# Designs tried in a protein design chat: VH-VL binders against UPF0166 protein aq_448. Part 34

Target 1, 96 residues: UPF0166 protein aq_448, of Aquifex aeolicus (o66756)
Amino acid sequence: MKEVLMRIYSSKEENLEDYINKLFEGGIRGAVVLQGIAGFGKGREFHSEEIEVLSYELPVVIEVVEDREKLLNFLKENRETFKNCYITFERVKVWE
Short names: E, the ipSAE of ESMFold2; O, the ipSAE of OpenDDE; V2, 0.75 times the mean of E and O plus 0.25 times the DockQ between their complexes.

## First folded at step 16 (VH-VL; framework fv_ofatumumab)

Design r4 (from q8 with light chain S30R; at its last look DockQ between E and O 0.59; V2 from the best seeds 0.00; counts 0 for: pae E 7.6 > 2)
Fold by OpenDDE, look of step 16:
Structure r4 (fold): chain C 96 residues (1-96), chain A 120 residues (1-120), chain B 107 residues (1-107)
Amino acid sequence: as target 1 above (96 residues)
Amino acid sequence: EVQLVESGGGLVQPGRSLRLSCAASGFTFSDYYMHWVRQAPGKGLEWVSYISSSGSDIDYADSVKGRFTISRDNAKKSLYLQMNSLRAEDTALYYCAREYDFWSGYFDYWGQGTTVTVSS
Amino acid sequence: EIVLTQSPATLSLSPGERATLSCRASQSVRKYLAWYQQKPGQAPRLLIYDASNRATGIPARFSGSGSGTDFTLTISSLEPEDFAVYYCQQSYDYPWTFGQGTRLEIK
């Protein structure tokens, strides 16, 4: 497939603005930020609205659909920004 | 050493079902897209199906959609192809193949293949 | 689907000669073109990926070139073991497709 779905797993208070700015400045066609109800990551720390009342660090997923080659080049150019992110990729079909 | 070993081929009548297996070893199976590619006797290569690392992304050639189901068991390092409603034109040597890289998908390793013959 | 057309269908040459195989795509596949070698009774073997990169263990006499719609596999000096069928394959858009193959036979 020509396009790839990239999912960036993060938290609401962790570098979210930087990630979105980099995607925008990089000419990525679009990005959506999804806020999770609950989740846990590498630290095995559980995050939810109930538990995160004090930290306000709710799980966030940034979804991007972009041309495979463009996305790969983008990530290579922005490796430092995303080096600590948990990122997944899937090939997707785009309805045109 | 990377190794892919297909099994499950055989002679079946049209309309019957067959399940192919591919046993992988020598690499981190769960990191790779896996594919089935077939070759009819004396003919060229035809891509059949792929499955992503986690199994969340799957697709098929139009010729097998609705009849074939690809799946994988990463714990067992195994790839499967459930073939239903088999037709004569499905007769082929079926290869499991590893995709080289997510970003530029070529097949860098192939099994020896398993033969499927559909005949009345 | 993207159709790959290989030419010639059969190429008859002698050891030591230069072989040039062509693969044409019905639409641009950018650099996403691979070449495989298949000997009788064997699975295909990856030769070239991304149009011009040799796979691991592939002799230097094999080279690939091209982009977009026109691609070429060149064997600079044929060895006896090079006589086989060669396939091109695009991975630009699903479904993945192969050319119909070029049979390189000994003259």
Scores: ipSAE 0.663, ipTM 0.893, lowest interface PAE 0.9, mean pLDDT 93
Fold by ESMFold2, look of step 16:
Structure r4 (fold): chain C 96 residues (1-96), chain A 120 residues (1-120), chain B 107 residues (1-107)
Amino acid sequence: as target 1 above (96 residues)
Amino acid sequence: EVQLVESGGGLVQPGRSLRLSCAASGFTFSDYYMHWVRQAPGKGLEWVSYISSSGSDIDYADSVKGRFTISRDNAKKSLYLQMNSLRAEDTALYYCAREYDFWSGYFDYWGQGTTVTVSS
Amino acid sequence: EIVLTQSPATLSLSPGERATLSCRASQSVRKYLAWYQQKPGQAPRLLIYDASNRATGIPARFSGSGSGTDFTLTISSLEPEDFAVYYCQQSYDYPWTFGQGTRLEIK
């Protein structure tokens, strides 16, 4: 079995809800949204909870643990939704 | 043109150490999982170790755990295998191999190998 | 660990004949099986990945089939350059393992 951890780096905005909806409708096993308290992206503009407590600009990471082939097929079928996302993959072992 | 060049092999006595290097070129080295695979004289292939793109995930075959250490330097586009406490059964041609797709587990490019001989 | 058993150990055939090489896994590896060709003095060359997909540049006479525990590499009409050693390899679970090889030789 090949399971991977996918991380989608995003922010709190409408695209986040669309990402979660696509994951759910696509039959992905599950997803967790983690809120960052500070960070910066490609534009190098710094964001933090202390600065952005009243906005949707705080960084978030969507984490998914899923079968490699299932996840790759999902991304291929939803390419336009995720084409501008910063996405990373890492092999994981799942305790059972 | 993808190229992998191993070096650092040689004749060593049991119990000694040897460090293998693999110089990579022609591809974005930092995007790929890298592996060492060995082949004893006249024998089949044995997977030895892998290291993830970032170097954060590493594993070894049971036969070499605790004795061998894989590492990489993405700035130098180089893969390494530190081999300690060498035994006669470590005698083999050691290949540096690139994973076919980032997670596939299949090897699409291999070096020509570097020979390690462990003998008194 | 998952043991791959290749058969036959040696296959003696003539150019133009059809070769059928077998690889059996000790447990299911789903489709995660590759085939390699190794000629004397050379590194292995990837032929087939994911059981049935030809790698880039591999002639159409090479085909793979199977899923689970029983896999086959077929060479439909042998060319002189096809006489070599062939290995199967699973990437389903660590440690990744290779079969012991099938030597395809000239009768």
Scores: ipSAE 0.013, ipTM 0.669, lowest interface PAE 7.6, mean pLDDT 85
ESMFold2 (binder alone), look of step 16: mean pLDDT 93; pTM 0.943

Design r5 (from q8 with light chain S28D; at its last look DockQ between E and O 0.42; V2 from the best seeds 0.00; counts 0 for: pae E 5.2 > 2)
Fold by ESMFold2, look of step 16:
Structure r5 (fold): chain C 96 residues (1-96), chain A 120 residues (1-120), chain B 107 residues (1-107)
Amino acid sequence: as target 1 above (96 residues)
Amino acid sequence: EVQLVESGGGLVQPGRSLRLSCAASGFTFSDYYMHWVRQAPGKGLEWVSYISSSGSDIDYADSVKGRFTISRDNAKKSLYLQMNSLRAEDTALYYCAREYDFWSGYFDYWGQGTTVTVSS
Amino acid sequence: EIVLTQSPATLSLSPGERATLSCRASQDVSKYLAWYQQKPGQAPRLLIYDASNRATGIPARFSGSGSGTDFTLTISSLEPEDFAVYYCQQSYDYPWTFGQGTRLEIK
């Protein structure tokens, strides 16, 4: 199996719950949501935990380690859900 | 429509440097991992190096590690190979190759190659 | 590093015959094995990926099989254009490695 680390860059207000639900319903082994303390995206609007009282706009990264072919097929079947997401892939070796 | 055109090959003396270029067209260059693969005269194929689409992930064959540097300029749709401390064993036809799909590891388009000859 | 050993080194056949080329890996590479064709003065052409899938535009007479360590490229009925050198390449792990090639020549 070729395993990859997929990162989906989003914010809490950018349909985070829908993304998680799609991953779960799509049979993905698991996902972890990481909260950024500061950042900006394509709009170049800066977001920071220290600056914003409400954390809804703070950057999040959804991390998934899964089989490469399974993830590519999942993304093809859910194109509209993830159309606006910035997504990166890295090859990984899973220890034991 | 997809084209990869290598250039910069030539005859050089051992210990000297040479820089290869690969001009890409007909596809979104910034979406693809790119590779250099070489073929010594009368010999088989040897993978040399890759560079990820953003340029953040790079690796080399042991035979060239520390002497060769791969790079890319996505705005110019160009791939480069800086070859330092050249040896006779580096004599080969150097191909620019496109990796087909995310982490697939196989090459669906190749250039016609540029010849590097290292001799005294 | 993963070593690929191709056999035979040279295969002499006539048009219309069936060609069978072997590639053996020094360790399990699952299905991650590709085949390339190279004619004199030309770059390699991808024929088969993931052991058995034909690349875009490759004629049906080319087929691949195998998994793990033993792989086969079959050309069911040779055409004059098929006489060339064939390389296998593993895409399982870095560094990417190629077999030494099988030269398919006209008897």
Scores: ipSAE 0.038, ipTM 0.709, lowest interface PAE 5.2, mean pLDDT 86
Fold by OpenDDE, look of step 16:
Structure r5 (fold): chain C 96 residues (1-96), chain A 120 residues (1-120), chain B 107 residues (1-107)
Amino acid sequence: as target 1 above (96 residues)
Amino acid sequence: EVQLVESGGGLVQPGRSLRLSCAASGFTFSDYYMHWVRQAPGKGLEWVSYISSSGSDIDYADSVKGRFTISRDNAKKSLYLQMNSLRAEDTALYYCAREYDFWSGYFDYWGQGTTVTVSS
Amino acid sequence: EIVLTQSPATLSLSPGERATLSCRASQDVSKYLAWYQQKPGQAPRLLIYDASNRATGIPARFSGSGSGTDFTLTISSLEPEDFAVYYCQQSYDYPWTFGQGTRLEIK
């Protein structure tokens, strides 16, 4: 089966634990949370440690690699959790 | 109306290069995986290459790997296929095709094709 | 790669008859199987996707069935315009592959 790389764009303060928990409970094979040093989203507000002292709203990307059918079913079952997320998908090759 | 128009085909000698183009219209080009599929004269269909929406994900059939390069310009709504080191077996009608859906991709729209003939 | 084998190679029928075309995969492709129709001088046209879903604008006389390794395209009552070559295609894994085609000709 073709695997898919899913990237969930969010912020550290925005439902991060919920997302990870849902992925884990959903049996997703793995997830990595990456924290950016700076970024901006739909609100056109720039977030960075340089600009915002003690800011917890730094950009975060959750990366997941999973079989596309499993991932699709997961997202369908968890639509409410991720409804406001900016999510991208790419087909990827997995080396094993 | 969705439209795909291939161009760039022609007659070339083995070892030469050719660049195919596909002009897309009638849809948001940047949202779709695009493919090249070819058909040798009187033969069936052979998948050649795909490119993701952003161009970050690419793959090729083993028969063309290392010789062909797929690319796209989303601003120009164009798909390209650079074909180097052409062989006689590359002779075919080359279609650009749009993938229907990311999750269960099928080709829902095809161009009319452009003919590539490789002969000495 | 996944090999798709279509049968029969040629099917000769008359208008009004029922056509049954087969496509067998060398391995399980789940539901990721499409059918295309190609007429002379034309590009392929998507008929069925996900094994059993008719594409937009496709007449109800076309139907697809199957899962795993065995798939069938059925034309309940042939119209004159249905005589063409039909290809199956799997999108389960790359490289995407096509069957060798079934030519449906008029008897």
Scores: ipSAE 0.542, ipTM 0.872, lowest interface PAE 1.0, mean pLDDT 93
ESMFold2 (binder alone), look of step 16: mean pLDDT 93; pTM 0.942

Design r6 (from q8 with light chain D50G; at its last look DockQ between E and O 0.59; V2 from the best seeds 0.00; counts 0 for: pae E 8.2 > 2)
Fold by OpenDDE, look of step 16:
Structure r6 (fold): chain C 96 residues (1-96), chain A 120 residues (1-120), chain B 107 residues (1-107)
Amino acid sequence: as target 1 above (96 residues)
Amino acid sequence: EVQLVESGGGLVQPGRSLRLSCAASGFTFSDYYMHWVRQAPGKGLEWVSYISSSGSDIDYADSVKGRFTISRDNAKKSLYLQMNSLRAEDTALYYCAREYDFWSGYFDYWGQGTTVTVSS
Amino acid sequence: EIVLTQSPATLSLSPGERATLSCRASQSVSKYLAWYQQKPGQAPRLLIYGASNRATGIPARFSGSGSGTDFTLTISSLEPEDFAVYYCQQSYDYPWTFGQGTRLEIK
């Protein structure tokens, strides 16, 4: 387990730019932002293109694959930025 | 107190199947990666398989890929190892082990093991 | 896979003596190296994690050192209960692997 897949769950307008900037500035090898069609989170409020007038609160997932140690150190250094995020981790195999 | 208790071992013929179980208690089972590690008689330790907290992430040693299936039931706080197409070289004491930390990867708790003997 | 080679295969010492066990990796495992103790009829017990961190409840006489490819487990003054088999294990990359073990026996 050398690499880890990190998924950051958020919404379209909430801190996305800051998250991406932190990842970039932190030297993370790459990040992809995926936009969901619909979803709900801790607030138990449902968000979708059908419900949201301007689709400002559509769910998004930021996916990152990075070296385990580098990612851990990154998160420690950027704890404040991601403190309220729902984040999951999985061990992944990278095809090189 | 953290406790892991393996069961399901026994004597089987080559080609047969066996299902091992590991009952966990004393901790939040669903928060931990779980592993199977085996030890052939008089030999060292061999990692067999791991399963993530939710079961979404699984891997196996090459020696058991395609034959063994690891699974878990978090509601029952149980870990399983379905062993198919058993071979003589699968004979071992099988431990379930808890991985303490996702980031550092070491086994902080082990069960007592359950013995699997594959012989014609 | 990463191969861990432990040496010596057998170490014969007396109580009170210092024991030095070696674990060498075929490639760097950084700090992701653990040590376990196994007594006859018992499951392995974690001694050291992260190369140099002593696990909870482990006596101070046990210490780990090293990084990259060369690691050492040291028992400063052997107690009778320390005579057992010791394994190193890397968690740097899958598959996780163990050394073949060092048997520490009473001289």
Scores: ipSAE 0.654, ipTM 0.890, lowest interface PAE 0.8, mean pLDDT 93
Fold by ESMFold2, look of step 16:
Structure r6 (fold): chain C 96 residues (1-96), chain A 120 residues (1-120), chain B 107 residues (1-107)
Amino acid sequence: as target 1 above (96 residues)
Amino acid sequence: EVQLVESGGGLVQPGRSLRLSCAASGFTFSDYYMHWVRQAPGKGLEWVSYISSSGSDIDYADSVKGRFTISRDNAKKSLYLQMNSLRAEDTALYYCAREYDFWSGYFDYWGQGTTVTVSS
Amino acid sequence: EIVLTQSPATLSLSPGERATLSCRASQSVSKYLAWYQQKPGQAPRLLIYGASNRATGIPARFSGSGSGTDFTLTISSLEPEDFAVYYCQQSYDYPWTFGQGTRLEIK
């Protein structure tokens, strides 16, 4: 089976909880949320811990390592949920 | 219309080098993984190498590792294969091939190929 | 390295007949299998991907089936232009490999 790493670039204000719930309900093997110190998204507005009063505006990356076929089917079934996310994919080798 | 045109093949002696080129047109070249696939005279197909859309991820068949280098120039819509230390078993028709989509690993468009003959 | 073994090596049939070509993988490749047609002096042409999906513009007489280790390409009623060499290819793991080919020739 092919394994891939998916990264979903988001912020806590941009429905982070909904994304995580969808991944869990969809049977995805696991997900890790990494909090960014600073960044900017589609609007190109800069966000950082020193600038934001609440951490909800800070950039986050949701990382998922999963079977390629399973992840593709999940994304196809949840297209409307993730259609506005900036998402990247990488092939990965899992060390066992 | 998608078009892939290979060039740079020829007759060369063992131990020498050749550089193959593939000119792409009719599609957004920078969106696609690209491959080299070869076919020895009267023989089947052998995958040689791939390069990712940005050029950051590359791999080779064991038979050519350390001797061949794949590269691309997205501004020129061109794919390259630098072949060093050529051997008789490298004699083949070399195809440039486009990967169907990111997930697939299938080749939907192929060039006509360029012939490399390694003989003394 | 995953070895693909095609059978038969040569299949001699007449137009209008049904052709059945086999591809067996040395280990499971799930559904990551493609079929190509190659005519003399031409580049390969994609017929089937994902074991059973027809590529754009491929006639309905071509069909693929199977998963895991055993795969079949079927041509339901041969046309004169179908006499060619056919290759299977796996994309489950690197290096990607091709079968040795089945030559479909006119009887």
Scores: ipSAE 0.007, ipTM 0.648, lowest interface PAE 8.2, mean pLDDT 85
ESMFold2 (binder alone), look of step 16: mean pLDDT 93; pTM 0.940

Design r7 (from q8 with heavy chain D101T, light chain S28D; at its last look DockQ between E and O 0.52; V2 from the best seeds 0.00; counts 0 for: pae E 6.1 > 2)
Fold by OpenDDE, look of step 16:
Structure r7 (fold): chain C 96 residues (1-96), chain A 120 residues (1-120), chain B 107 residues (1-107)
Amino acid sequence: as target 1 above (96 residues)
Amino acid sequence: EVQLVESGGGLVQPGRSLRLSCAASGFTFSDYYMHWVRQAPGKGLEWVSYISSSGSDIDYADSVKGRFTISRDNAKKSLYLQMNSLRAEDTALYYCAREYTFWSGYFDYWGQGTTVTVSS
Amino acid sequence: EIVLTQSPATLSLSPGERATLSCRASQDVSKYLAWYQQKPGQAPRLLIYDASNRATGIPARFSGSGSGTDFTLTISSLEPEDFAVYYCQQSYDYPWTFGQGTRLEIK
């Protein structure tokens, strides 16, 4: 199969639950949420533990490994949910 | 216009090393997976290696694994293939090729190739 | 690795005739099959990808069909420039592999 690693860049308090729910409901084989200690995005706003004490907007990355076609179809069907997300794809080899 | 130009081929003895280069132009080189594909004289095509846009994802054919190293310099829009411990069966025309789209696995542009001949 | 077997090895036809080339995979490759054309002294040229999609600039006389293990490249009406070697290639699983090629020669 043609698996890819999809990374969804977001913040902890921004639609994270919706993203995970959509992935689950979409039959995606698995997803992991990684929390960053610091970062900045398109808005050039810096986020970190120190700065986010008040905002609770720490950066998060959702990683998904799944078949290319399945992910592409998933994103097409859920375009509205992920419209403001920064998403990357990388080819991966799965060991089983 | 997309252009790929290979260089570095030549005649070498078995066990020697050779470094191939591929100069890319006419497209955003850093956005594409790049590949090496070779063709022995009068034979078919054999995939050799690929490298992702950033170089973080690399793979090789079993026939060259441990001997060949693929790399890229996105600033110079160049792809490289370091070939060590060359064997007679490595004799081929070596193409650099651009992958059509991320994870497509197809090659939409090819260079003219550079000839590598391994012979004692 | 996935083995692609092309048939026939050589196909002799005349301009204007219909050409049908076959590619069989040793296992299911879904739709992840491409066709390339290679003329003497030239690099391969992508014709078809994902089994049935024509690459940019490819004439309509070229068409691909099939899924799973059996694929076909069809040239509806051969032009003189179509006489070349044709390769199929799977991108379903690593390593990517090519068929051994079909030589389309002028009768």
Scores: ipSAE 0.158, ipTM 0.786, lowest interface PAE 2.5, mean pLDDT 91
Fold by ESMFold2, look of step 16:
Structure r7 (fold): chain C 96 residues (1-96), chain A 120 residues (1-120), chain B 107 residues (1-107)
Amino acid sequence: as target 1 above (96 residues)
Amino acid sequence: EVQLVESGGGLVQPGRSLRLSCAASGFTFSDYYMHWVRQAPGKGLEWVSYISSSGSDIDYADSVKGRFTISRDNAKKSLYLQMNSLRAEDTALYYCAREYTFWSGYFDYWGQGTTVTVSS
Amino acid sequence: EIVLTQSPATLSLSPGERATLSCRASQDVSKYLAWYQQKPGQAPRLLIYDASNRATGIPARFSGSGSGTDFTLTISSLEPEDFAVYYCQQSYDYPWTFGQGTRLEIK
């Protein structure tokens, strides 16, 4: 079995709940959402949660460790949901 | 149509260097792991090196580690192999090969190769 | 590293016959085995991936089977263009390794 770490780069204001629900419904073993304290992406607007900064788009990364083929098939079956996401894969060894 | 075209081979003396290039077209080069695979005259295939799509993950066969350096330029859709301290055993036809999908491990497209001959 | 041993080294057959080529891995590689065909003066051509899936454009007479350590490439009815060298290759773990080849020649 080949396992990979998938990272989905997103924001708290965009589709995050939908992404998590799709992962759960798709039988993905688990997902962790990591909150970034600053970053930029689409539109190259800087986003931060510094003190006195009102709510604005905050960066998040969704991390999933799963079987390579399962993740590739999942993304294919959910192409519309994730088509505009920046997604990376890394090879990983899971301690057993 | 996917194309891979190798160049830079030649006849060199032992201890010298060569740099091989592979020009890619017909696919999104930056999405693929790329490999070098070589074939000595009259012999089988030997994997030489890979480089990940971003260039951040690289490895080499033990026989070339420390002497060869793989690199890529995604803007130019090009793969490179810098070969230093060449030995007679490095004499081979060198292929540029594309890995089908991330970590699939098989090579769906190959170039025609460029010949490296190391002889005095 | 994972060693692949192909047998026989040379297989002499006539067009129309059935060819059976074997590849044995030194350790379990699951389904992660590919087969390539190489004709003189040409680059290798992917035939089979993940043990049993035909690559795009490969004729149905080519089939692969096996898992774990024992793998087979079968050519159901040989055509003149099928006489070539065949390599297996494991894609389970780095370094990727190839078998030494089976030369399929005309009797």
Scores: ipSAE 0.031, ipTM 0.704, lowest interface PAE 6.1, mean pLDDT 86
ESMFold2 (binder alone), look of step 16: mean pLDDT 93; pTM 0.934

## First folded at step 18 (VH-VL; framework fv_ofatumumab)

Design t1 (from q8 with heavy chain Y100D D101Y; at its last look DockQ between E and O 0.58; V2 from the best seeds 0.00; counts 0 for: pae E 9.6 > 2)
Fold by OpenDDE, look of step 18:
Structure t1 (fold): chain C 96 residues (1-96), chain A 120 residues (1-120), chain B 107 residues (1-107)
Amino acid sequence: as target 1 above (96 residues)
Amino acid sequence: EVQLVESGGGLVQPGRSLRLSCAASGFTFSDYYMHWVRQAPGKGLEWVSYISSSGSDIDYADSVKGRFTISRDNAKKSLYLQMNSLRAEDTALYYCAREDYFWSGYFDYWGQGTTVTVSS
Amino acid sequence: EIVLTQSPATLSLSPGERATLSCRASQSVSKYLAWYQQKPGQAPRLLIYDASNRATGIPARFSGSGSGTDFTLTISSLEPEDFAVYYCQQSYDYPWTFGQGTRLEIK
């Protein structure tokens, strides 16, 4: 298998629930949302718990490990949902 | 038109170092995984190393691990291979090759290669 | 690493004939098998990827088949320019590996 680690960079202000729902509905084997303590995005605005009211704009990373082809097809089918997301891919070896 | 042009090959003695370069043009270099593949004289093809688009993901063949270092400069559209502690068995024509898309695993464009000869 | 074994080592045929080249993997590579053509003094050229997909610009007379451990490259009717060395390559698991090659020569 050709598993890939996909990371979707976003923020708590974004529609995280929609992203998770799309991943789930798409049959993706699993997803984890990680919350950052600080960061900046494409707008180069810095976000942190000290700055943000209720920390709604803190950075988050959604991590997914899935087959490469499945992920590519998933993203193609869900372009509108993820069109403004920053997404990275890395090679991974799954221990089985 | 996609073009890959290797350079930096030459004749060196065992234990010496050499740095290969690959100049890319005709495509968005920073979007592609790049590879080095070598071919010893009269022999088959051997994968050597790959580097991801951003350079964050790298791997090597066991035969060159610890001796070779792959790198890239996306601003210069260039791929590099630093070869240290060269051995006679490193003698080969060295190709830079483009991977079609990430983790596709096939090389859709190749340079013409640069020759490395390691001999005392 | 996954070992690819090509057969035959040398294939002697005439223009117009059908060529069948084999590539066998030491373990399953699923569909992640590519074929390359290399002429003397030239870089390899991608022919087939993912076992059966013809690369851009490759003539229809080239076809690939197989999955798992056994793969075949077929040239339906040989043209003079088809005489070269052919390599298979797996991209299922690193390190990427090539077969030792089949030399297709003119009879």
Scores: ipSAE 0.044, ipTM 0.765, lowest interface PAE 3.5, mean pLDDT 91
Fold by ESMFold2, look of step 18:
Structure t1 (fold): chain C 96 residues (1-96), chain A 120 residues (1-120), chain B 107 residues (1-107)
Amino acid sequence: as target 1 above (96 residues)
Amino acid sequence: EVQLVESGGGLVQPGRSLRLSCAASGFTFSDYYMHWVRQAPGKGLEWVSYISSSGSDIDYADSVKGRFTISRDNAKKSLYLQMNSLRAEDTALYYCAREDYFWSGYFDYWGQGTTVTVSS
Amino acid sequence: EIVLTQSPATLSLSPGERATLSCRASQSVSKYLAWYQQKPGQAPRLLIYDASNRATGIPARFSGSGSGTDFTLTISSLEPEDFAVYYCQQSYDYPWTFGQGTRLEIK
């Protein structure tokens, strides 16, 4: 029983719907999309909601808590979809 | 080349303290969970403690809990074990071990160890 | 805490023979079992992870199998450098534990 928190760092203009659909179709038991109000990525372009022009580059984080082996297999089977995403893992204790 | 180098071992009397260090190189130290594992003379391996990549999650074997403190300095790429109230049964070769990148629970790299001897 | 019992304690064989080393867990550890080789004066070396996956650079003569409570390390044809102590280790639950070791010695 190795539960992990996976975070997929993305933006609203990236193919977010495709990511969520892949997670659902892959049998992942749940995912939460969190929207950041400001941030920057590899290009170091700062993005925030405070800018009058709404940017579809606003940061989002997709969080998944799931079995480690299930997530690793999922990423292997969907490598092309997620290969350019910044993804982090953290061991968690699940209260059940 | 991944390298882990332990230091700080020695001969001490019961009740005294030692601080072990492990210098890491050849990998992004801050991405990995780190462990201490020990081996008493002529005996098998015993897990001692882990520390998460950020240092926010830590646990210890019951035999050392309350006496040993694990820590890390990611800027210096160093892992530490503060060993207080040492006992004869703490006598062992202490290894610094790196857990695999995805927390699969195996140690893909080990140092050569530093010897701690607790006796009068 | 999960106890790993290795058998036999000592295995005496000649080069070219097949070695079979067993590890039994006191409760299921699923597939979260690793095997290490340790020679005198050296740190342990990872051989097998997740019960059956060979670590990078480990020769094909090493194979692992099992799930749950019963695990096996097989060395299909022993080489002189394979004579060492072998440990199994579970990472299913803390505290992580090692078996007591099997010493594989030359006959």
Scores: ipSAE 0.007, ipTM 0.636, lowest interface PAE 9.6, mean pLDDT 85
ESMFold2 (binder alone), look of step 18: mean pLDDT 93; pTM 0.937

